# VH-VL binders against Putative lipoprotein MlpA (mlpA): the designs that were tried, part 16

Target 1, 215 residues: Putative lipoprotein MlpA (mlpA), of Myxococcus xanthus (p38371)
Amino acid sequence: CNFEQPETNCFVQESPSWAVKYDVVDSPKDANGDECTTTAPLVELMGVYKYVNPETGAAQLALRPATLASRAIADTTTTSADQTSLGSLDTEPKDHGFCHANDFAPAFVNVAASDTAAANTIRYEFTNVRVYSAAVAPGTQFTGELKYTSNGCTSSYVMRAVWPPAPCDTASTEPAENCGVGSGLNPEFAVVCQPTSATGTTGYCVPAGDIPSFK

## First folded at step 4 (VH-VL)

Design o5 (from t8 with heavy chain S30D S32Y Y102F, light chain K33N; framework fv_bebtelovimab)
Fold by ESMFold2-Fast, scan of step 4:
Structure o5 (fold): chain C 215 residues (1-215), chain A 121 residues (1-121), chain B 109 residues (1-109)
Amino acid sequence: as target 1 above (215 residues)
Amino acid sequence: QITLKESGPTLVKPTQTLTLTCTFSGFSLDTYGVGVGWLRQPPGKALEWLALIYWDDDKRYSPSLKSRLTISKDTSKNQVVLKMTNIDPVDTATYYCAHRPFYSGWTFDYWGQGTLVTVSS
Amino acid sequence: QSALTQPASVSGSPGQSITISCTATSSDVGGYNYVSWYQQHPGKAPKLMIFEVSNRPSGISNRFSGSKSGNTASLTISGLQAEDEADYYCSSYTSSYYVFGGGTKLTVL
């Protein structure tokens, strides 16, 4: 018999770039519990890759923050592997279309001292990562939690991500340049332009609500 | 879609200053981590990196050419300008501008078509 | 004065595998973690094939792979095809500037 059956695999859109937004949960504190000021970026690009062991069928998800890749300029001790957080990934969707990814190894860079700054390690620790893998948006949105450490300051965030990454400008009246029609994103996605700085207007389209983020 | 295009004079006399403009679309150069670089290739020879400018106006120059090079940006016009002083016939080359993505470490993922600049008297 | 050396030429037949090496010079070995490979057809702009030693941009055939052993990075092209005939350049970053190899001309016989 000739039957076509739907796939229920955990599909993830592999790309060197996804747009990721971080919303603070715990403000920055140092090892003594005192307030400090170093935070994760408001938005950044992130590499997202899926590996499958052909012998066992076991899947892994790899997340590579662009902040770590960029700061590798001052680091001769870490590699792309150290700058990439690798965790496990479900082979089939669970929990209302979500594929869970767990047990991520930390991603980090060791930024060497310069004439103007002391040596610093920037460290990303991801937990509770969930990729939305239902038919209406297969493998193009995910959420998770981030613990970020830099300059001895540790802070935590809710992370929400979307593919493809779409540059945007909150000052533009052209829909394609402000996360609307023609931006390259699925028109049913609820997205908003997140500037890269508090005072600027340019940034990336990011999920406007909880994942899955739909209108 | 990311695109870049070089423009400037195609013929320059020795000792003059060469000014090249890169006009781009599909990204903004005030976006965190993004940069635009300039590279060149003399006819039949290897690629050579010249300069790079980042979103925050941080600038990097080839050590052998740094005294002759100035890179600047105008983010509102989506342009990056390279100036090279005291031009010489050995500077005859195809000049490229290229996009430096935040995610890729130290690569150029999209390139302009290049513009041939001939230096002769 | 490139810090990276490549063979001037390499040749292969359709279906064969070939490897192009990129070695740090003995005068300034350094550490080279940021190796990229570019393909250039005559009269065209370079195209990124590999970045950071072994990562492949989306859209690049898996016939192209990168590796590194000691101070030598390698680009391997499997299942060689006529359209692979081009110049190949390796590149690295040294904490303050980019360096490029001299280029390798691949001829598909």
Scores: ipSAE 0.000, ipTM 0.441, lowest interface PAE 14.8, mean pLDDT 84

Design o6 (from t8 with heavy chain S32E D56Y Y103K, light chain K33N; framework fv_bebtelovimab)
Fold by ESMFold2-Fast, scan of step 4:
Structure o6 (fold): chain C 215 residues (1-215), chain A 121 residues (1-121), chain B 109 residues (1-109)
Amino acid sequence: as target 1 above (215 residues)
Amino acid sequence: QITLKESGPTLVKPTQTLTLTCTFSGFSLSTEGVGVGWLRQPPGKALEWLALIYWYDDKRYSPSLKSRLTISKDTSKNQVVLKMTNIDPVDTATYYCAHRPYKSGWTFDYWGQGTLVTVSS
Amino acid sequence: QSALTQPASVSGSPGQSITISCTATSSDVGGYNYVSWYQQHPGKAPKLMIFEVSNRPSGISNRFSGSKSGNTASLTISGLQAEDEADYYCSSYTSSYYVFGGGTKLTVL
């Protein structure tokens, strides 16, 4: 019954954590166009929040990368608001059950210099964000683009996100630990375990295909 | 070599719908990072961006014109179409389509020659 | 929405250097490092000269350089030549739309 009329509203599952995967589109380059090595995470957790003006119905979407929140402990200048990207959000689903989110302000953190690294600004710029809000999966998957800057390197990505965040291990044969039955995810979602490092096995369940990602 | 060419009517009457087609070669609008945009320039005035369509069929529109604009693509025909409703004399301009490149993000690196559209009765 | 501010005109003599500024008046574009510069000769389509603040496309002379300080991006043209006489436009991409400056007419005397 909760799935009866999701098209009347842009539903978004509010959570301090969604699992987000980034697939590279443009490899890292510095301001002069030269190759460099700093990239976005392979996967991370992200806070996702929806705000609605009760009088006007105008909606906003807020995205808070866990990487920025984590690096904030070395930050002397940015606030929680700077580390959260706030954009507009459609009030009704449009093309193919998607709610578009636009006009995101950049989210960033200023990391202080240390013995091993110079001062650094880490910046997330989100564009083309679309939340899937159809009856079969209201507000639990989204896609968009990320432009990521760190250590003077800028790179771009397609991002795919799912709720709930489910930790996983690619080495586990237990379904609940490898994005299967008992993981907490909708069993109709096509998901795969994405390790947090190239050499490790532990990570998070993320969409296996384009949003909406279904079996 | 990347090439783009605009086509459509050169004279349109007020209140009609303007339909412009961009036909391109040298790239595929299914390649990650690639898009095609529409821009215009009234005689003697500044450039104005209208719309963009991305490789995965997502769309962006100028906030001031979004209610009048529809952008669509036919990847198999190498075409992008822009429709603008309720045309007014103030819409008289040279209209350009342009390539958004894979490796330079939010720029337009190759442009069509432009097509002048005059709106008058 | 937010406009980028450019001077209406700038002039120089052959062999000199000139700089054209592009200032973001809104905070939503001022923090971005994605600034492009286009050259337009009368009756012609615009040509990309600089992207992402300071990068040159293949085939663009190193006499053209870009930079950014705070909310102001700058295009510098060194060793001015007669063929540099044109209109120059800056642009920036916000989260979901493009903004263009009003354009600067460069006159080479």
Scores: ipSAE 0.007, ipTM 0.453, lowest interface PAE 13.3, mean pLDDT 84

Design p11 (framework fv_romlusevimab)
Fold by ESMFold2-Fast, scan of step 4:
Structure p11 (fold): chain C 215 residues (1-215), chain A 124 residues (1-124), chain B 108 residues (1-108)
Amino acid sequence: as target 1 above (215 residues)
Amino acid sequence: QVQLVQSGSELKKPGASVKVSCKASGYTFTRYAMNWVRQAPGQGLEWMGWINTNTGNPTYAQGFTGRFVFSLDTSVSTASLQISSLKAEDTAVYYCARGIYYDSGKYYYGMDVWGQGTTVTVSS
Amino acid sequence: SYVLTQPPSVSVAPGKTARITCGGNNIGSKSVHWYQQKPGQAPVLVIYYDSDRPSGIPERFSGSNSGNTATLTISGVEAGDEADYYCQVWDSSSDHVVFGGGTKLTVL
């Protein structure tokens, strides 16, 4: 007899901060298909929230990039709702351990013109988000796709995220400061320090491999 | 624009071999698995297997081992299906179809882009 | 081997709602995808991951999946919706993609 009831619901660790890494799939191109240089961050913090309709049990996932929140102070045209991407979410994990989330509304911010730069819209479009919600890692890792547009440049990425966000420094020899023992992450997670800039060493611990990322 | 273009129809005799090609354009070829799906005349869709376009490793469904070979030429973004020792029951339309294989892609979130199909007819 | 069962045909009047079912043991624990195939054409993905629509697919197409039955629902059916519809899952026990037998939708 192969009929078993699901033992767990889709659990997502709600937090104002998860660490998210973006790996490029399609390099930046403008509307004419020509190369351009504006890209998504190498790593950033992201707010992750789950909403459940108490009458129907329907679930939603909300993703709020810190990059949009930080640029919002220069924007009088978008609201916190526009800077948060809201999508659907499975109520039960599938037999492979993932909860699927999709139909995300775009998250964006309109950056006002300055004396050195024209006005710009920064837009995040998330698709095919999958939260790993199995007993060994209940709602603390997810993956998905990002289409990022800024300065007329559109690029696409695979995103991989982990909770809790742990700050790190690739130049540190102390394990606790370089995603090792004492960093605050589950020691079974395969993580690596991802600097926030190509030339710097400080950043956040992010998944080292495909989700779920384990040693 | 993302598209898959397959080679033209083939008429072969039993015992011959055939190679069906599928050329991808408009996306990064190595980021998506290539699936092969067969449809015999008047019948439904039958999954034959997939090939990992990044590693070149094929996976065949039961019944499609031996005579069937999936291959790639990444320099021209092309996947190919070779069928050897053709039999009358190999008569079908053969489709290539793009699938996701990264981060849980093994579970096939769906085949979102399909080739137009290649008709292979095996008759004496 | 895992088997998906679809009714061989469904008839519906123009403007009404068509429901095409896909039966499978504990199919609600699997992700179901739906394809539309018109005569002489390649299949087109119309629903993926149970209920999500690819870009360009009209909102009148929707999906659900729970227990032992997944359902493709087409509201306000148009003559152009006549086609064969296939459901599809990945079977973890065999590590294979499984298609249903297909349902021919006829608009009367």
Scores: ipSAE 0.439, ipTM 0.769, lowest interface PAE 2.6, mean pLDDT 87

Design p12 (framework fv_romlusevimab)
Fold by ESMFold2-Fast, scan of step 4:
Structure p12 (fold): chain C 215 residues (1-215), chain A 124 residues (1-124), chain B 108 residues (1-108)
Amino acid sequence: as target 1 above (215 residues)
Amino acid sequence: QVQLVQSGSELKKPGASVKVSCKASGYTFTRYAMNWVRQAPGQGLEWMGWINTNTGNPTYAQGFTGRFVFSLDTSVSTASLQISSLKAEDTAVYYCARGIYWDSGKYYYGMDVWGQGTTVTVSS
Amino acid sequence: SYVLTQPPSVSVAPGKTARITCGGNNIGSKSVHWYQQKPGQAPVLVIYYDSKRPSGIPERFSGSNSGNTATLTISGVEAGDEADYYCQVWDSSSDHVVFGGGTKLTVL
């Protein structure tokens, strides 16, 4: 009968999974300023949630990287709260439809040593996060910056994210399997398949350009 | 009461310009794409392109670049199609039609609301 | 460019079932929409997303889409169903809406 879109007052599509890509800004360096090799993933899934204080009306944005969630089972010292980065969120969109999120607490896990790997702390620090919350794409794309630390290597990135998370294969000629019709994404979104590895073809549909990413 | 109302018929000479308007009512204008579709006398439906009503970005089908311009006036919920340097072959009924943006992980739903059409006749 | 093929005409007796086909390479992987157009009138969406009916469209209209053929089925055909019918898909490779050539349904 009635097909309604969510409200646009800093609406965020809450989901255990968004697809996020990271484009390097500063290459990995260790504490001495020397080059090292550990980087953030090319693409990963991320939990995205909005909380509102019912007494004050203050809003918060929560980001939970799948990399932290998957490594958490090897961590006996952090909690699920430590694995989620929580920041403030505007209550209304600012210039050009963006809701800004700031003052994120770091998200991290302390991974215990195994037979094949030494103990490691993986840490995500988010800044300048902006959720596009305009009527045509209410809270389904965001951008921001990431400082990533793992194996003593720190690197920085621009991140761009889209909902829903659509798996894809760059080798497929079927539109539904390569970010086209049937993938679940808005056909007006400019998206491209980003493999999870440099040598593979399978990955997730991610924004092809700056947010908001439209054709 | 979702509705698209188009401007009236036009009789033009070759080389003139025409502007067809499409006024939306009964819904939030910027939540839906606006498509333009042409139908020459006795012919089928031909998609010309669409305009993103939120960003203002037009996309033109092959064959409709150059002389054809899609525009918006969001303050009055109106989309417009301008055709310059009119030719006899531009004689057709021009339709605006609402496209549905993605929602809740579902496919594009097609064009669910259509204007009544504007007849453009190019004749000397 | 992607092409949709429809028969130019289909004839059916009142009360019988009409079937209008829409052929396309691997069309079953796409969402197909169907429009009815009566002479001098704007098109009306009668089926969207392969098989869904908009409000106000009778239950005798149904759709299917599999392999290389989508089908619009009109059961218990009435004189008022006489019209041109168009199928439509979104072709992600060209980023374009594609219409079939249309089928004229004649009710004898």
Scores: ipSAE 0.000, ipTM 0.421, lowest interface PAE 17.2, mean pLDDT 84

Design p13 (framework fv_romlusevimab)
Fold by ESMFold2-Fast, scan of step 4:
Structure p13 (fold): chain C 215 residues (1-215), chain A 124 residues (1-124), chain B 108 residues (1-108)
Amino acid sequence: as target 1 above (215 residues)
Amino acid sequence: QVQLVQSGSELKKPGASVKVSCKASGYTFTKYAMNWVRQAPGQGLEWMGWINTNTGNPTYAQGFTGRFVFSLDTSVSTASLQISSLKAEDTAVYYCARGLYYDSGKYYYGMDVWGQGTTVTVSS
Amino acid sequence: SYVLTQPPSVSVAPGKTARITCGGNNIGSKNVHWYQQKPGQAPVLVIYYDSDRPSGIPERFSGSNSGNTATLTISGVEAGDEADYYCQVWDSSSDHVVFGGGTKLTVL
């Protein structure tokens, strides 16, 4: 189900869902530099799309976090375009099989105040995004950095992502339900189940190591 | 704030050894590679190599094998550079620098946070 | 050995645009990073991956990279921009980081 894109040599598997894991680099701080508690998700689904100008061959990468899409229901001020981060994308893989994506516009939602919560802007700023696009695994893993702001707390992360998104349960002994044989992932990928909460067991299969993450 | 703080200046005689330390704070130490860069007086930047802070595996540039040793103490978020059998040509400012993003087990092209530098002077 | 070539010095008047080049064989296929170093100070990353700006770096700093030349462009130059500027790439054939020789920017 994986088709090449004829306009460029940097193939990216387009999908409304990739599984993305965030590993904290710099813990949340408010505008005064004081510690606070709001963080990015441990894992989430993300839309990944590639746009190519057919006349020039110029390529763009679009990232749409599921967290922004879900919170958009409470926001009448931003559009799906604001909730999608669009950056440039290399037309050819560079060193070590990576296609770099740069100059991402921020993705965000303005969640309106309710009777129980203050107004809140959730903002994603992506930098240093690199899609692994070598013949052995074309366009199905990427890494990058996220600067995440919510409830006035700003924190930074390394993100690592894989396609397809495979749901998992750390409590399951069935390999297909815990990122093993039958999960739908390439069996050569080194993946691990990442729960969506610190206390839960259900989540998504995510790269276990640095991209490219292989056994 | 993300910081790298290096040990103080050293004055050594030829044949001695020196250990320069680099203490990281404000980030997860094992998520970023640590690079070492040398700058001789009045000269440009010279990359010495890097160490994988998660695995402890060092990579040395040509010219920095043998007498130069990169090491880690992850319990205190500290990387160290040891130079043995010091020569006058080793006189330089030595910098540690955090590599951009720790995602493939190799050096990551850019260095976004730098230590203040440690001056090592070798003279008789 | 891969070599990056920078002009040793560039002079520019305040408020004008400075362009610092970094030459390398097929450098457009590599990712270029740029560092600013003021006297007695550690280097500061000002551009990474050809054209990205770290948080806190003014928008007047920009980068480009194509063919055999990468360029750091500083528009509206200020006296505080006086520094040595270094370009840097990864050389996959030697598995090593390569720095340019540095360019001293003088604001007259």
Scores: ipSAE 0.000, ipTM 0.448, lowest interface PAE 17.8, mean pLDDT 85

Design p19 (framework fv_romlusevimab)
Fold by ESMFold2-Fast, scan of step 4:
Structure p19 (fold): chain C 215 residues (1-215), chain A 124 residues (1-124), chain B 108 residues (1-108)
Amino acid sequence: as target 1 above (215 residues)
Amino acid sequence: QVQLVQSGSELKKPGASVKVSCKASGYTFTSYAMNWVRQAPGQGLEWMGWINTNTGNPTYAQGFTGRFVFSLDTSVSTASLQISSLKAEDTAVYYCARGIYYDSGKYHYGMDVWGQGTTVTVSS
Amino acid sequence: SYVLTQPPSVSVAPGKTARITCGGNNIGSKSVHWYQQKPGQAPVLVIYYDSNRPSGIPERFSGSNSGNTATLTISGVEAGDEADYYCQVWDSSSDHVVFGGGTKLTVL
C-alpha cells in the first residue's frame, strides 16, 4: 500500500565535487607481488550522488572520481555508468552517526593505447564507505577504503572527503587561501591544504584527521 | 599476505607476569588499530581493548585497567600485551585482531584479521 | 551495560537453512559483525556491517539487522559450517565492543 520515508534519514550532500584525500595503507604492487610506482592521486575531486527507490525507500550512493571522468575522453569502451561506482546506502544513520554504503560496483576506464603509452585500465574499488550524517555535520564528510589499480599496480588507501571542495595554497599566509577563516568550509571542521602534487603548493582543503574531523 | 603471528603458549604461577606478542606482516602496521580479545576455557569472546598503532595510545575495556598493558614496537610491527600479578582467572587464550579501518577500527568496525591465539595458563 | 543475547545452540539438517539470532535493545541502530570459530582455531569474520561478506566467504552466508534482532542466515548448510558463531557490536553509550555469548551450530 503506502510507502513513507523514515523520519530519520541518511542525508548526503550531493555535488559534482567533493575533495577527497587518499592515505596509503598498502603500497603499490604488481600482479607478481613486486613493488611498482603508480599510485592514486594525493587529492582529487569526486562526484557524490544519492538515489532513493520511491517504492521501497532503498537508497544508493554513487561515487564518480574526477580522474575517471577526465580519462573518459580517451575511452570509447566505457560509459559514465562504468566510471561511477554505485553501492547501497543505509536509510537511517547508525547510533554512531554514520550511514554505511556497501557492495560498490567497480568504477573504471579503459584508456586506449597511444603513440607514447600502452593501453591502461584505471580501476577504483570502494569498500566500507561511511558518510557522517549527524545533526552537527549532516552528510558533508565521509571516509572509506579504496583499492586502486593503474598500469598493473594495485595499492590500497583510506580516503577522507569533505564538502564543499575549497581550493587552497600551502604557500599562502592568507587564512582564506589556506583552509582557514573565509575558505568556505564549516569553521568547526579540522582541515588542511593537500597539494595535488608532491612538489606543488596548490590543492584542496581536506580532512586533517579521522572522520568526523572537527577541531 | 596479511598475517598476525603470536608468541607461544605460557605456563605461569600466580603472581608472575607474562608478555604476549603479536607480529604483523603484509600491511602497513600503523594504518590499522590492534584489538585484544580473550577467551577463557569453554567461554565466549571478551574484548579487552585496543591500541592506536600510529600514536601508541591504548584504550582499555572496563575491568582491564591496571594489571593489563598494551604496547607497541613499530620498528618490528609488533603489538604486545603484558599481564602483571597473574591470577588463576587470567587463564585464557589471548588473541590480537586487526580493526578493519584505522579511523574507525577502534570500536564500531569488525576485526578482519586475527592472530592464532596465545594460551596463558596460570596454575599453582 | 549493553547485552547481546544469542541462543546457546542451533541444530540444522545438511542442505537446510540455519538462522542464528542476536538480540539487543534497538540493535538495528548499531552495526553488527559475525564471527565463525571452529574448535582450537581463531575466529574468522564472516559478516560485517550487518550484511556484507568478506572476500572468500561463500554467498550462502548472509546477514540482516533491524529492530531488536540481527540474524545470521546460512543457506544450504554443510558439515564444515559446524562452529560457534558470535555476533558483535560497538555500544556508543559504554564506548565498548560487545560480543554475544555465542551459538553452537550443529549439523545433524
Scores: ipSAE 0.242, ipTM 0.703, lowest interface PAE 4.9, mean pLDDT 87

Design p20 (framework fv_romlusevimab)
Fold by ESMFold2-Fast, scan of step 4:
Structure p20 (fold): chain C 215 residues (1-215), chain A 124 residues (1-124), chain B 108 residues (1-108)
Amino acid sequence: as target 1 above (215 residues)
Amino acid sequence: QVQLVQSGSELKKPGASVKVSCKASGYTFTSYAMNWVRQAPGQGLEWMGWINTNTGNPTYAQGFTGRFVFSLDTSVSTASLQISSLKAEDTAVYYCARGIYYDSGKYRYGMDVWGQGTTVTVSS
Amino acid sequence: SYVLTQPPSVSVAPGKTARITCGGNNIGSKSVHWYQQKPGQAPVLVIYYDSNRPSGIPERFSGSNSGNTATLTISGVEAGDEADYYCQVWDSSSDHVVFGGGTKLTVL
């Protein structure tokens, strides 16, 4: 097994965990166009991987939402490949510093029915993914769109992601615990603590603004 | 289900004004930029500018400052284009078009949903 | 001011592959979007960000962009593909959207 991979000028920090925030663009609606309540997570961890064909230099980007990985425990019909969204990736950054990733296959799990819940398919469809790959922050922030379907509700989001993932607590006055100095993030990044639930204070540091998100 | 519906055709004399409306439905109006594009008879597409539907701030392309005004009424999910002091060369089909908005920056000027167009004819 | 150059017309036989080019200085460093416009109708986005297809656009539509030329490729061309096709970029230096002049695709 050789763990070395050829590089392109579209650098992406490979990691089993990036912190990803979803901001709603279109609220959840069912197949009839009626409002419903199931949404994407406020924040989650996501695996981010880059594959490069050593002969051609062609690159691919893989996104693996932690939500799909965790729900896969109740799924006997999908594999880790189905739970990972694979798209193409530019080999050179565009003039604005971004590398575009295109043509993502959907990632999904089929959660089996239980005593407390009906069967459910959770589906992620990514589009317009762009990795910021400029010298000042090479491959450590990205943005894109998500179409999320769960419990028959479809909704859309802007996603903004940063590496490394840093746990945080909005109730903490300690900078290292609230996305400040000592958190592990690049100090020039504009980041904010995003709780995992609307009622809690603990979550992950995520970009505070549009990508690239700098102070 | 996502739809932009524009007001009907207008026939005006030089010097008059016209207001073209564009009503959005099937999505959150303030989450997407609204672009305006003109097409003169037998000609190609010409970008006029865009308006930020969340802030109401317009940006005009060169040649579309002064007589052209972009505005919003967010309570009814409607964007409007007003042209004052109409000239014969303003004769065109005017389109509103939704910008793709997954980041608030200038990187997202692709237009995924278009109104049906409003024909404005200026003749004496 | 940034300029996109398209051929005025392209002819192709049914079932063959049509290629519509969009020339621009270093256009490969920009993101290209493509629109289809049939007579009397509004434009329809067929390709965005160089190679992405919107929902409902057949897989026979594809895009590429490198160097000084972006290309819209339509394989297995059908009579229903007859239309004007426009390329479009956002030019960062002027902060303006730029459209190509359009290409009329004729099927036979």
Scores: ipSAE 0.016, ipTM 0.610, lowest interface PAE 8.4, mean pLDDT 87

Design p22 (framework fv_romlusevimab)
Fold by ESMFold2-Fast, scan of step 4:
Structure p22 (fold): chain C 215 residues (1-215), chain A 124 residues (1-124), chain B 108 residues (1-108)
Amino acid sequence: as target 1 above (215 residues)
Amino acid sequence: QVQLVQSGSELKKPGASVKVSCKASGYTFTSYYMNWVRQAPGQGLEWMGWINTNTGNPTYAQGFTGRFVFSLDTSVSTASLQISSLKAEDTAVYYCARGIYWDSGKYYYGMDVWGQGTTVTVSS
Amino acid sequence: SYVLTQPPSVSVAPGKTARITCGGNNIGSKSVHWYQQKPGQAPVLVIYYDSNRPSGIPERFSGSNSGNTATLTISGVEAGDEADYYCQVWDSSSDHVVFGGGTKLTVL
């Protein structure tokens, strides 16, 4: 390898945690097309990793939802590899500074039955993932689509993600605790606190608009 | 079931106006841009523009300014195209088609759901 | 203004492979989408972002995009594949969607 040459021009901030927001596109439906109630989280943490083949320079992007990781202890049939969605990644940016990632394998976990709940498969299918890699914010925001299946309900979402993950509280008047100055986020990013529940106030700072999300 | 249902065919005289509607169902209306595409008899697809369904802001392609107006009624998940001062060359099938609203690269996804089309015929 | 060039027609025998090209200056830096339109019907998205298939589209359909040419490839062509095919990009300089002129695929 020539160490003066970058591995790729599509830089991605690798981290066990990014904050990802899901906005519903198609509401949950079962296999018969009937409405059902199981949805993806409003927000969650996600592992984001980039692999580069040292011989060919080909790049891959890996996405590992925290929801799948947390359910792994109840699963005897899947591994860390099954809980990670691996796709291809452009070697240089296209369209407006984005590096596109395609052909993601599904990520899933088979949650075993318990005394209180039936067995369940949770499945993530990512498409149209795009990492913003322009100089002003290299590899710290991305967007894409998610098809989510759980309890036999399938729904679809637009996802928007930012690094670093910053916890927040919509009830706080302190800027550092409500996605402002001192939160750890780039101050030029347009971010908003997304609670983890519809009725709660605590959650994570997420992009306020479409990617790239700037003030 | 994600679906776009358009209003029925129209036969109009030159100088009249027409309004084509496109009713969306099965998805969150304000999460996707709505595109308008025209196809004259025997011709290819021609992009007319799109409307941001969350803000109501339209963008018109060159050649579709003035007589053409995109509008929304979000209470019934409907987008509309109005053509005023109709001319014979406006004779075409008009399609609405769903794009991605909140993705800054919305053109990436193209148009994944299309209405069935509305034929507008302008003749004496 | 950005222009996409498609051949007006392509003929292929049943079971053979059809290739429909879409030419554009540096089109490999853009995202290309492909639509199938049968007579009297609305267009149907068959390939998005260069090479991805929507749910329900057979594996016989594939796409590629590099340099100045994008290609839609249909292997094992069936009579039901007869249609007009359109490529489409978004042109960042004009902030406009651009369609190719369309290619009529005839299975003979």
Scores: ipSAE 0.000, ipTM 0.461, lowest interface PAE 16.5, mean pLDDT 85

